# Designs tried in a protein design chat: VHH binders against 8-oxo-dGDP phosphatase NUDT18 (nudt18). Part 4

Target 1, 325 residues: 8-oxo-dGDP phosphatase NUDT18 (nudt18), of Danio rerio (Zebrafish) (Brachydanio rerio) (q568q0)
Amino acid sequence: MDSQSSILEENLEKILRGEGLEFDSVAEQVDPVTLRKNVCYIVGAVIFNSKEEVLMVQEAKRECYGRWYLPAGRMEECESILEALQREVREEAGIDCQPITLLLVQEQGPRWVRFIFLAEETGGSLKTTAEADDESLQAHWWDRKSPLPLRAHDILSLIDAGLKYRRNPWFPVTQPVDFPCHVVCQRLFLTFISSRADADDRLWLLMSNNNTSHHPRLPIVVSFRTYISKAVSKLIEDCMPSSYISVHIRGILGVQHNGRIPGKTDGICFNTLVLLENTEEGAEIGSPPSLETDCYRWQEVTNQGLKAKIIERIKDGSVLPFQSL

## First folded at step 14 (VHH)

Design t2 (from s6 with F101W)
Fold by OpenDDE, look of step 15:
Structure t2 (fold): chain B 325 residues (1-325), chain A 125 residues (1-125)
Amino acid sequence: as target 1 above (325 residues)
Amino acid sequence: QVQLQESGGGLVQAGGSLRLSCTTSGFKFSYYAMSWFRQAPGEEREFVGAISGSGRRTDYADSVKGRFTISRDNAKNTFYLQMNSLKTEDTAVYYCARDIWGYSYGLTEEYFDYWGQGTQVTVSS
């Protein structure tokens, strides 16, 4: 096996396990993001007690005073995503928690990202009205049936996702890994599956063809002005005839973030699984779509074990959900 | 062209059973999660259940859990909704839909790009 192929396979395996890779220089000179200046990260927690009640907090903010929401708040400088979550839950609810897994990532452009966690209580006491402050008025375990004036109904879906995951986890535990990144970007695990009538499916990955690197690398796309979800589409449009290509983001395989150096490592790298589909009628699905640029190349995954793992991951949908709002 | 077609709907008495089918074409069926939805008169469309591409994972709305079962036959590009112990409240038009997300479990209809035309299920008392 060519040393290059081995390295690639190893890297792919790491990504599939939710591990991180070092951030390689992006072709585009993009300025680093700075938390609370040009990017906002929010953390939220779905926490259940033994009675399947959900931890809720009453809002102290003027705009939604007295309404109830999940413990959630903005990340602060120099903290990890996990630290931010624990801090917010403590501040708003008086509860100590341990994150179990990311449950959902939401985005509204590259400047706003929300991380929703499933977490468990490890200690503390519910915040009472006597302890009310600017963070919250009080905390309560909600039975999900009794009337409660909610700030927004979007939490119902989040709670449902948490319940579903607890009952039957459908993707591996996924937590942010400590890898520095200076921008909000996606490392694309971009797949194309070609089928032959009498043969096993062939799996192709789109790779960056960088002359500076001796090793094939997964493409990285930076979206500073557009939705994160649209960045993939743009890349595809730029490199392939777009009229018959469908781009399907399947979800997130991993989240890389450091956050320790303000203005330098405030970025996030999402390892994103993408499935491309050729929708052209009569198109021989024997090969991946032709590329209009030399910046990328198709790499067939020939390792049978790795191929099987990737295909299974796609078929099972065992990826962290990603939602554009 | 992607096509989804429901079949198997009809009139059934309460407590009875019905099996719906959704036949698909125009895409690699096994690589997509599929879902059932239903819409009763005057109500919003609601998630009924979902099945992963592999068929290994299923999810159901609480209202149908224990009564409905979703399965799929990837060789036939078809997935099914077995409905047992039907109730009058199960009366609706049932739709099949393709999930373009890995497994959206009915989080939002935006994750579905293709829908069938629907099949009427009527449960009489």
Scores: ipSAE 0.825, ipTM 0.921, lowest interface PAE 0.6, mean pLDDT 92
Fold by ESMFold2, look of step 15:
Structure t2 (fold): chain B 325 residues (1-325), chain A 125 residues (1-125)
Amino acid sequence: as target 1 above (325 residues)
Amino acid sequence: QVQLQESGGGLVQAGGSLRLSCTTSGFKFSYYAMSWFRQAPGEEREFVGAISGSGRRTDYADSVKGRFTISRDNAKNTFYLQMNSLKTEDTAVYYCARDIWGYSYGLTEEYFDYWGQGTQVTVSS
């Protein structure tokens, strides 16, 4: 049991560091997702020069012709997320880049996901109008103040997030890691905090009982024909239906993707930090919510160093943001 | 169950100062970031500033940077907005709000699940 506890704690530390874990089988029967058939991944880049001007591209598409946006585009077959980013920035702006960190993961509708990166210029030269093509007309550095006809204003918050991160990072550098996954899913770092007036808070994690290796594992929920965020809520409804529980997806600890084999490795696993709140008696609850299934169990985190790391992460909100549009 | 109550609003001359408080109950205050928003008559509600659960991180709208300061006292379940160098355009109902997301750093109000009733701040010329 000590060996099993050490393995669990090591795996929790890996997840907290953004390193990922091998992907296990899932409880639901779900066919692999396929890029451009039932999942669409978008990459976008926020890149600043030394004057804090942001890299912008002039759109060539008819519907937004001549308007400006961040370098962005769809991921293609057999690409990692990072390779897609570098390809799109090169094609649209003529610039080579190195990703610094993910800034935001967004979802809109079932299986539409956008990855926004802070990145740095490492080479190349700005695309000129002489090099205009169907990817873009040209690229410029924008001072973020001069009038510029934007394709959409959603990028202003993204640019601001990039500036804030450059100046004062509030979560650890987080980049996708190279692990294959056949579905869009989340590995849940699902937490509950119990407290009593005369004692320190206790930290509980939801653990899966249903695995073939017979050692504790974090639950995995699969997004099937629904928003990624809704899959978490369904797990809670299934195993805690009698409880007054609010589900707070605090953010992403890590992103796992490979993309090397079309139709087999086109999925993504998000390692997701979730905080449950009891909305009826939260301040006085000494134990986690009752589970109405044997598929899961609550595990108290008794290692004080690990407990402190997790609680600090929750209190600071030091996780990669996840936004459902 | 979750309760947020603003106080400290009132009438103040331009150039003056005012301190708002938001007293909270019914949840584990230190585990949640908190924000101030404001709404002028006929306008959309707008972000003023935010503070993380630990109090280590703050963020402000450009229109209030350098004039407003957010702080919190987790032992008292209360957070504050110190408003200095007030302008007539600061006139609004000020709301405190709890962050659904641990620290939103000034994103849209859809990240906030509980709101106070508001306190009126009126800055006279």
Scores: ipSAE 0.740, ipTM 0.874, lowest interface PAE 0.9, mean pLDDT 87

Design t3 (from s6 with G106P E109D E110A)
Fold by OpenDDE, look of step 15:
Structure t3 (fold): chain B 325 residues (1-325), chain A 125 residues (1-125)
Amino acid sequence: as target 1 above (325 residues)
Amino acid sequence: QVQLQESGGGLVQAGGSLRLSCTTSGFKFSYYAMSWFRQAPGEEREFVGAISGSGRRTDYADSVKGRFTISRDNAKNTFYLQMNSLKTEDTAVYYCARDIFGYSYPLTDAYFDYWGQGTQVTVSS
């Protein structure tokens, strides 16, 4: 096995396991993001007790005073995503929690990202009105049936997602991993599956073709002004005739974030699974779409085990959901 | 062109059974999760259930859990909704939809890019 192929396969395996890879320098001169200046990260927690009641907090903010929401708040400088979650839950609800998994990542472009976690209570005491402060008025376990004046109804879907995951996890536990990144970007696990009559499916990955790199690398795309999800579409449009190509983000395989150095490592790298499909009628699906640039190349995954694993992952939809709002 | 078409709807008595089919074309069926929705008159569209591309995973609304079963035949590009122990409350137009976001809990309609025209199911008392 060519040493290069082996390295690639290993890296792909790492990504599939939710592990991180070192961030490769983005060719584009992009300024680093700075938390609370030009990027905002929010963490939220779905926490259930033994009675399947949901931990809710009553808002102290003037704009939504007295309404109820999930424990959620903005990340602060020099904390990890997990630390931020634990901090917010403690501050708003008086509860100590352990994150179990990411449930959902939401984005409104590169400037606003929200991380929703399923978490479990590990200790603490429910915040009472006597302990009211600027963070919250009180916390309550909500039975999801009794009337409660909600700040917003979007939490209902989040709660449902949490319940669903608890009952039947549909993707592997996914937690942020500590890898520094200076921008909000996506490492693309971009797949194309070709099928021939009476033959096994062939799996192709789009790889960056940088003359300077001795090793094939997964493409990294940076989002500047548009939704993170649109960055993939733009890449495809730039690389191949897109009139008959459908691009579908299937979800997130991993989240890389450090956050320890303000203005330097405040970025996030999403390892994103993408499926490309040729929708052209009569098109021979025997090969991936032709590329119009030399910046990228198609790499066939020949390792049968790895191929099967990736295809199953796609078919099962066992990925962290990524939502553009 | 992606196409979804429902069939199998009709009139059935309470306690009866009905099997809906959704036939698809224009895409690699096995790579997509598929979902059933329903909409009763004057009500909002509601999620009924979903099945992963592989068919290994299924999810159901609480209102239909234990009574409805979703399956798929990838060789036929078709997935099904077996409805047992039907109730009058199950009366609705049933829609099939393609999930483009892996295996989605219906967090948003945006996860579904193609829909069938729907098939009427009427459960009489």
Scores: ipSAE 0.795, ipTM 0.905, lowest interface PAE 0.6, mean pLDDT 92
Fold by ESMFold2, look of step 15:
Structure t3 (fold): chain B 325 residues (1-325), chain A 125 residues (1-125)
Amino acid sequence: as target 1 above (325 residues)
Amino acid sequence: QVQLQESGGGLVQAGGSLRLSCTTSGFKFSYYAMSWFRQAPGEEREFVGAISGSGRRTDYADSVKGRFTISRDNAKNTFYLQMNSLKTEDTAVYYCARDIFGYSYPLTDAYFDYWGQGTQVTVSS
């Protein structure tokens, strides 16, 4: 296999493994996002003890005083997502933790993103009422059955997801990786499956034709002033407007963030698995949709090992969920 | 167009068995996880179980684990719910659904873009 094919395949493997790739400059003139000015990132933790009781904190804020919730809070300047998680759990519950995996990423447009982690206790001591402060009143292990006045019930499905992941993981461990990014964006692992009668399916990836790059790259769509997921649909409308295509964001393969330079590295790159579906009735489609721009091209995945990995990832649904609220 | 159709519902005695089918068309079935849900009158829709597109992964609600089995036949574009040791509390309309986020469990039914019309299962005492 030639050196360009090998480089592309290695990069695709890195993305599939959640390792990420250094973030290239985006061609569009888009201002960097700035934490606490035009984006808000939230971290939350699901932590169980050996009895499968979940760590809960009692809220100190007037609006929900005395109600219980997962340890959760806003990310601050100059910290990574993981540092924010560990800080919030320590401040609210008195517990040191190590992340196991992201369980869910939620968005409400590019201005609000919540990262829910499964994590494990590594030290510290439960916060008592004698230690109550503005962060929380106390922390307890909850048996998930006894009555407990919750701040909100949205966490019940998160707790259940965490418990089931502990027992039987359904996607690879996925944690943010330390690569700076100045915008909120997606790097698209965008797939199309073409079929012919009596033949194996063929797998196609959408690739950028970047004049400033000497090697093929996955497309990047920037989310500014819109929902992150909407940026994918805009790309499809721009390059495939005549095609009958449904866009399915299957989930996240990886998350890239650094946060070290306020106003410059406050962005996030989501490496996103996307499946395009042909919605034309009864059609057996032997080739990918026509592209009405030179900015992109279809690349068939001909390496059978890599093709099998990608197809099985899609068929198994082994990706970090991404929810638009 | 995507079509999902449940069948195999009916009246069955407590302790009995019943097998539901969900026949699908209009999409590449093996690339999508599928789930069963149920809804009794006056109750919220309840997750019953899920199966990955490949069929290699299954999951079940605690209330049915050990009694219900989900399987799929990708060659026939069909997946199944085998219900054994049925109880009166299993009485509900059962729905099949297609998962748009791959294998999303146990988050919400909002991740399912196509639903069948449902099939009634009634377990008599």
Scores: ipSAE 0.741, ipTM 0.876, lowest interface PAE 0.9, mean pLDDT 87

## First folded at step 15 (VHH)

Design u3 (from t3 with A33S A110S)
Fold by ESMFold2, fold request of step 16:
Structure u3 (fold): chain B 325 residues (1-325), chain A 125 residues (1-125)
Amino acid sequence: as target 1 above (325 residues)
Amino acid sequence: QVQLQESGGGLVQAGGSLRLSCTTSGFKFSYYSMSWFRQAPGEEREFVGAISGSGRRTDYADSVKGRFTISRDNAKNTFYLQMNSLKTEDTAVYYCARDIFGYSYPLTDSYFDYWGQGTQVTVSS
């Protein structure tokens, strides 16, 4: 392999490990996003004690007064995702925490994206009713069995995911990494598998065909109508309009964010794993879908160790889950 | 065309055993996690268990742990639900489903794109 292939392979390994890469800008006509103007980021925490009881807070807000939920809230200016998590848990439950891993990234159309963490208690003490304020009335450890009036039942699956990960992790520890981004975007780890009977599967990655660079790079797509899901669909429709393609976002390999400069670094780059399924009958053997643009090209992964790592992640779903609500 | 077809349902007495099969076609089976669900009359559909594409990971609902086992044969594009120590509350239509959003019980309920027609399991006392 030449020096450009070695650089690509090292960058792919970094992405697979959940590390970041410097964000490569795409179109300069895309304005930076601004927190609380046109993006909304929410953090939430799943924290267990030694008895596997989960940390819950009793809501003080009028619309859900007295009902219970996970510690959660909106990210504020000039903070990282992790700082927002720690602030929300402290404010609502009186507990200091450290993240263990992201458990789930969720989007609600264009309205918000939410980061759910498994975290561990590192200090503080549960907020009592004597300490009730506008943030919350109190905090308790919940045995997950006793009756408790919940604000919403969506948290039950989140709690169960936290238990599953704590007992038997199924994807590598994934935490946001400190890289500034000015837009909400994705670096696409976009895969296609071709195969023949009696032959080893071939793995293909979609690569950006950028005239200003002599080395291949993973595509960057800016958010479109939603934070994550619609941009991927739009890219496929633009590049492969004649092909019968199903798009499967398998999960998130990494999250890049900084948040230090309001209006300039409020963006997030998601490194996403995508599997394309060609559903047309009689699909060309051994070939990925035709590209109807010169902006991208298919690159076969020929490094067998790297190929095996990627295929295993796909087959076993060993990636941070993503949900579009 | 992606197809999923359950078989092996029937009537069995409590304490008995039954094995369900889900035969698949039209896709690269080993690249997809697969799950079993069930639905009793008048109840919501319930997750039973899941198996990863390679078969290395399995997970089960608490109500069936220790009694049910999922396995797969990627060469035959088929996966199975072995049900032992059956109880009357296991009576339901059982469905197999393909998971396209990673392998993450319990988060994946909304992310199954293809479902079988179902097979009836009836457990009598």
Scores: ipSAE 0.774, ipTM 0.894, lowest interface PAE 0.8, mean pLDDT 88
Fold by OpenDDE, fold request of step 16:
Parts: structure tokens; sequence; C-alpha cells
Structure u3 (fold): chain B 325 residues (1-325), chain A 125 residues (1-125)
């Protein structure tokens, strides 16, 4: 096995495990993002007690005063995503928590990302009305049945997702990993599966052709100017004939974030699983779509174990959900 | 073109069984989780259950757990809803849908990109 192929396979396996990869640069000269200046990150927690009650906080903000929501808040400078979550839950609910997994990543425009966690209580005490402050009025365990004036109903789906995950996790535990990034971007685990009659499926990955690096790398696309979900589509449109190509973001395999240096490492790299499909009827697709640029190339995954793993991941949908709002 | 079509609906007595099918075309079936929904008259569409592309994972609404089973045949591009111990409250139009994301993803209509036309299931007392 060519040393290069081995390295690639190893890197792919790391990504599949939710681990991070270092990257030197993005193709585009994009200025670093700065938290609270030109990007906003929100963290939220779904926390259940032994009775499957969900931790809720009563809002102290004027706009939603008295309404209830999940513990959630904006990330602050110089904190990791996990630290932010723990901080917010403590501040708003009086509860100490341990994140279990990312449950959902949401985007609303290029500059707003919310991380929803499933977490567990590790200590603390419920915030009471006597402890009311600007962060919250109080916290309660909600039985999910009793009437509660909710700030927004979107939490119901989040709670449901949390319950479902607890009962039957459908993707591996995924937590942010400490890898610095200066922009909001996606490392594309972009796959194409070609099927032949009476033959095993062939799996192709889109790779960057970087003249400077002898090692095959997964494409990185910057999402700061567009929705994360649209960035991939744009790349495909630019690089491939799009008339019969469908691009599907399947989910997130990993989240890389450092956040320790304001304005320098406030970026996020999403390792994103993408499935590309040819929608042409009757087409025995023996090969991936032709590329109109030399910036990228298709690499066939020949390692049978790795191929199977990737395909299973796709089929099982065992990825962190990503939602564009 | 992506197509989903339900079949197998009909009239059945309470306590009876019915098997619905959803046949699909126009996409790689095994790569997608599929879901069943139902809508009773005057009610909102509700989730019934889902199955992963591989068929290894299934999820059900509490109201149908233990009674309904979802399966799939990827070779036939078809997945099924086996309904046992049917109740009058199971009366609805049943829809199949393709999941954009995972089968356990927060279930809103927006997370499904293609729907069947539905098949009527009527459970009589």
Amino acid sequence: as target 1 above (325 residues)
Amino acid sequence: QVQLQESGGGLVQAGGSLRLSCTTSGFKFSYYSMSWFRQAPGEEREFVGAISGSGRRTDYADSVKGRFTISRDNAKNTFYLQMNSLKTEDTAVYYCARDIFGYSYPLTDSYFDYWGQGTQVTVSS
C-alpha cells in the first residue's frame, strides 16, 4: 500500500471516529471570524433526570420573560463549546452537568450556529426564584406533560431527540474536539457510490488537488458567506455538471473548535458527511461525475473494511444531525 | 424522479392486521431512512415509525409500539408497515416519506423531502 494511501485511510478513520484533523489553510483567503463580532455560537442542553423529566429554565429576559426554555446561551470568549455549555447550565439552572454528546447542530445563516447537547446532571441545585438574576428566574424539572409556557416549541423536538438517543443511540458519541480553526468551514467527507450490476458498490471520495501537498486531503469549504448547507452545493455546481447531481448533507462526523484565542481560533471546522447522487434515470453509474476543474479529484476507496464502514454509516444514518433553520 | 407510493390500505376490524407497503423509485433506496406517518381526519399528521437505510434501526411512536413493525426490502425498493392489533384510533391516511436526515432526527415535516400520496386505513369497531 502506498504510504499516501495509508495515511489517507488513517485520516478517514479518524474523521469517522469523530476525531479531528489539522489543516493548514483554507483555499480562500478569508479573514478569521471573531466570536460575538461576526459569528454567534449558542449552546443548549437537553438534560434528563431519573424520572425522564427535562431540565427547564425560566427566562428573565424582557422579550420572553417568564417563559420556559432549555438551558441555553451564547458562548463567550476564550471558552470551549463544552465549557460554554457547562457554564450556561450552571448559570441558568444551578446545575452542574456533563455533556454526553452533541445531539444537534443548527445553523441560521452564515454567522449563527447552535450546538445542542445531551447532557447529564452531575451536581448542583435547582435555581430558585430567590436566586433569580439576569440569567434566569428559576429552573425546574419538567415532566413534559404539565402545561408550561414555552418560549418556543422547537425544544419539543430537541427533547424528543434526546430521549431517542438515550434509548437507542443512533450515532457515536460526538463531542467537539480541540483543533484550532480560524474560519467557519467544512471538511467534506464527500462520497459517491457507483453501482454496477452484479458487482460490489464502488465508493469514491472527492479529494482536493493541492499542488503543494503530496498528501491527499479532503476538501475544505468556507461557509462564512453562505449557509453551511449551501456551501457544498455551490462547490458541486462549480465543479460538476449539476443537472443530474443531487447533493445530500447526511450529517456531521465531527466538530473541531478551540476558541482559546479570540479572533484567531474562534472558527469551527465541521467534518461533514456528504452523499452525492446521480439522479439520472437508468444510468448505470460506473464512475463518479466528471469534474470540470483540476482542483479536485475522485479517489476510490479500495480498502474493503473502510468502504463497508463508510457505506454502513451512510445507510444507518449514524451521524450527528445538522439542521438549517 | 423520486417517487413514493403507498399500498395495502383498506377496511379492517378492530384487532385485525394490515400490512402497508411503500414502493419507491428514483433514488438509492438503501441510503435513506424511511418513515411512516398517519393523519386522521381533523388531526395533525403524526409520526408512526421509521427505519434506517440498512434496516438495522427502527423507531416507533409510543402509540403503536408493540403493535406495529416496520421493515424494508432494499432489493425491492420497498418498506413496510405491519400493523397488528389494530384499533379504531388507528384509522387514518397513512403516508410514507423519505428522511432527509436520520430516522431519529427531530421529526418535522420539513425533514422529509418526498411523500407518498397516502393510503386509507379504516379500522371498524
Scores: ipSAE 0.830, ipTM 0.919, lowest interface PAE 0.5, mean pLDDT 92
Fold by OpenDDE, fold request of step 16:
Structure u3 (fold): chain B 325 residues (1-325), chain A 125 residues (1-125)
Amino acid sequence: as target 1 above (325 residues)
Amino acid sequence: QVQLQESGGGLVQAGGSLRLSCTTSGFKFSYYSMSWFRQAPGEEREFVGAISGSGRRTDYADSVKGRFTISRDNAKNTFYLQMNSLKTEDTAVYYCARDIFGYSYPLTDSYFDYWGQGTQVTVSS
């Protein structure tokens, strides 16, 4: 009993630090994703100079010719997310960069994911019109005040996020870690907190109850046909009476990706923090919701330090945002 | 059902003070960051400030920094906007909102899932 608990706690700590865990075989026979065939990953960069100007690139694509956007592009085969970012920034802006942190992960269906980074310039020179190509026409430092024909206004919020993070980081540095995954999925750090008027909060985690594994494991949900965000809801609906249960994705604790073997390791595993709430009025919320299946079980976190850490993380909102578009 | 309700708005002279309240129900209040917004006539909704679920972290727009303070009482499911040294340009409808994500994340409406009805603040010269 002690060894299993210890292993679980260690794994939880790793996840909380943004580290990865080995991907265990998903029970569901899901076909691997293949980059550029049935899944698309986009990387984008928010980069500031010493004057708080933001790096912008002028689009060369026909659909948005002459408009300005952040350096961004599609990932290519056999590259990490970080490598893709650096490549795109170099190609489009002529700038070498180092990622600082993920700022935002966005999804649009199961087949489209965008990674937005805060990054810093480490070298290079701004791309000029003389260097225009299919990647971009030119790059500029934008003072954020002067008129600029933007491709889309969504970048304004991203820029603001970057500025705010630089000034006062509100979550730990989060970067993709090199762990192979063959599908797009979420490892659920699914929490339920029960509050008693005169007692300390109790923290529960949903665990997979696989007869084959001697070790407690966090549930993994695969989203191939639906939004990543909806996959969690579906799991809950299947496992619990849902009439009074609210499922809230709080954010991402970590991103696992390898991408080195096309069609085999093109998947992404998101370590996702989820808060489950019972919204039933008057319910003495002393225990987590009853499960209708034996596939999962509730595990109470009894380690006081770990419990406090997790609850604090939830209350402070110190997680990487995950946005469904 | 999640509910947010603003109160405390009104007419005040420039240099005066107001305290707005946002009372909430239908969710575990302490687990969510909360934000204040304002919208002046003919202008876009503007971020005013935010506070984390624990109350340990706050963020403010530059335009209100040093004048406005956000606090919360988790036992009362209420958070507040103390507005001091009010200016005519502070005239707006003030809204409270529940944050989906972190307290200082970029201010698109999509980052908030519930909003109050708003309370009018008018600052006269």
Scores: ipSAE 0.825, ipTM 0.917, lowest interface PAE 0.5, mean pLDDT 91
Fold by ESMFold2, fold request of step 16:
Order: sequence, then structure tokens, then C-alpha cells
Structure u3 (fold): chain B 325 residues (1-325), chain A 125 residues (1-125)
Amino acid sequence: as target 1 above (325 residues)
Amino acid sequence: QVQLQESGGGLVQAGGSLRLSCTTSGFKFSYYSMSWFRQAPGEEREFVGAISGSGRRTDYADSVKGRFTISRDNAKNTFYLQMNSLKTEDTAVYYCARDIFGYSYPLTDSYFDYWGQGTQVTVSS
């Protein structure tokens, strides 16, 4: 166990805890993304009161006037994701809030990403009809049962997820961390499990080969003119071109964003848990898939404590969900 | 090679009980969450419940909560649906499905890559 192995293991632990790592350089030549020019980030909040009623706002926008939705809106320049959340809830509902955790990250290609939070009320007062403006007409606590004309029904699953998380969390608290990033990308915690009937499972991680790095690093894939989720599949198809490889994006371990310098730090890095399945031999596959490139290598996780933590996250499904719309 | 096989369906009287099984093969069972769905004639497929790969976490649709219980035996590559206090509304074909997310919301059927053929449950009044 040398100092390079210790550094790698500590970095893996940080990622598993949602702390993130400084954003590495990317191999691809990709222009930085710019908020409100070629990416749009949306924040939304699920907030319950002590009666488990959910905070709703009545829309003032022309296309959905008078309909009800969660507090939600677009992130603005020079904001962190959390600052955007707090601003939107205050503007639309009159409520101050503190985020508890991300509940879901949604994408519709690299241009549109929505961050749904479970949050708690910390102050303020519900916006009344006397305070109606362009942001919203009013805010109200909804018992989740009474008829209410909704802008869209997509929020019902989000409200249910928020309630279930409050009662029984199924993944660690996950909040965006303050690291700048110039592209929309994923750092891949990409796993393969090899199994034998007479031995413990072996855990493998895909590592990037970088002759300018002091230590092994997890691969980074940049979303390029398509859905974030498809970037992972393309990597696998390029370096493991086998019809027997299935890619399972299990979810998000962490989210990194800063937003402080428009046009330079408007990107997001998702630390993504991925499980590969080789279906050719079923459950008794002794080695990871062959790599048809020297850009990557498989590295076995031999530290038993770290291995157990990773396997537990996979088996329990204890990751922030990621949804491609 | 991946296979899911349901069993245990049948005819029962209202208020009765049934236990469904889903036997699996061809994959590393304990690494995947599993779900039960059901579909009554002329209706959309409905989420019933889910269980994590370790078996430590379960989730249920409101319509069955408190009456149905999901469990799994990873040594046997099998998971179960215990259905108690059955109602005529529970009449449906029940399907088991493999979840390719870690512990999914029932957001869409497309997040379940393998399905069993189904087993009929009929609850008579």
C-alpha cells in the first residue's frame, strides 16, 4: 500500500461522501458552457409543514396562469445552485428555506437540467394575493388530497419522493458542493463486479490513464450535443465494443458547481455511480470487460473497508436519482 | 440468459391471502432492486412495491400499504410478495421486474429492463 494508493482511496472516500474533488482538465476540446445561452438550470423545492402539507405556488406566467406548481425557477448568473433555490422560494412563496438534500436531478439534453430539493421552511410568510406579482399570484400549503388545478402532474412523484425521504431516507444527504467547472460533465465512478461461487466478489473501477497525473484518476466524460446519460454509453461503446455490455447509471454520488464567473464556471460536474453488466456468461464472470484502448485501465479495489462501502451503495441503491426526460 | 419467473397466483376469496414468488437467474441478483407491478384488464400497469438489492429497504404503493409485504432471499435468487386482506380490486396479472437504477422511483416502465411473464391473481367476492 503506497502513497499513490492512499491518495486514490482518500479521493474515492471523498466522492462517496459527496464532498467532490477539484475539477480535472478534460481531454476533449470543448468550449465552456454559458448559463442562459447554451444551458438552462432549473431549481425546484419540495417543502412540507408540520402537517405534511406541501408548499405550492400559483403561477402568474401567461401560459399557465392560475395553475399550481412547486416553487421553481431558472438559476441566474453568478449564483450557486443553493442560492438560486433560496431566491426562487422567497420570490414565489415568500418563504425562507434551508435545503435538506437533493431528491432528483433531471435532464433534457445538456441544455436543460433541473435540481429538485427537499427543503425546510426557516422563516418568512406565505405570499398572499395582495402581494401578487410577475413571479407568482400567491402561495399555499396543499394537503395533497384536495382538488387543485396543477400546471403539470410531473410534480406528484417529486412530492411523494420528498415525503418518503423525510420518513425514511434512502441515500445520504447530497447537496451541491462549491467547485468550479466549465463544462457539463460526469466523473465516472464506473464499477464492475466479478463473482465466483467459492470466493467473495471482486470490485473493479475504471481509471483513466494520464501520463501528466501523479496518481490515478476517475474518467471524466463531457456531454456533447446530447443527453448527459448518453455520454457514458458512448464511452463504453468506444472502449468496450461488445454487444454483451449493459450500462447501468445507478445515480449520483455528488454534484459540483460554482457559477461565480459567467461563461467560465457555469458548468456542472456530476459524480456518477455506474455499474457495468456483462450478460454473456451471467453471474459467474471472473474478469472485467476487455478494453480496446490504452486510455483506461481496470483497477481492483482491494481495501476491504472501501470495497464494502461501494458494494453497499450499489446493493442498497443509496444514490441520488438521475432521470433523463 | 437473464430470467424472471413468477409463481403462486390463483383464485382466492376476498379477505384471503396469497404469496407470490419471483425466481431469477442469469445475473447478480443481490446487486439489483426488484419490483412488483400489476395490471388489471383495461387498465395501465401499476406499481405495487419495490425492494433494494440487500433487502433492507422496501417501498409500496398507497393502495397496498399495510396489506402487502415484499421480501427477498438472496441465497435463493428469489423475492416474494405476501398479499394479505385481499380485495376484489387486487385482481390483476402480477409481474416481477428488475430495476436498472439502484432503488428506483416508479417513474416509468423503461427503467425496468427484464420482466416476468406474469401470474394471475383473482379475488372473488
Scores: ipSAE 0.776, ipTM 0.891, lowest interface PAE 0.7, mean pLDDT 87

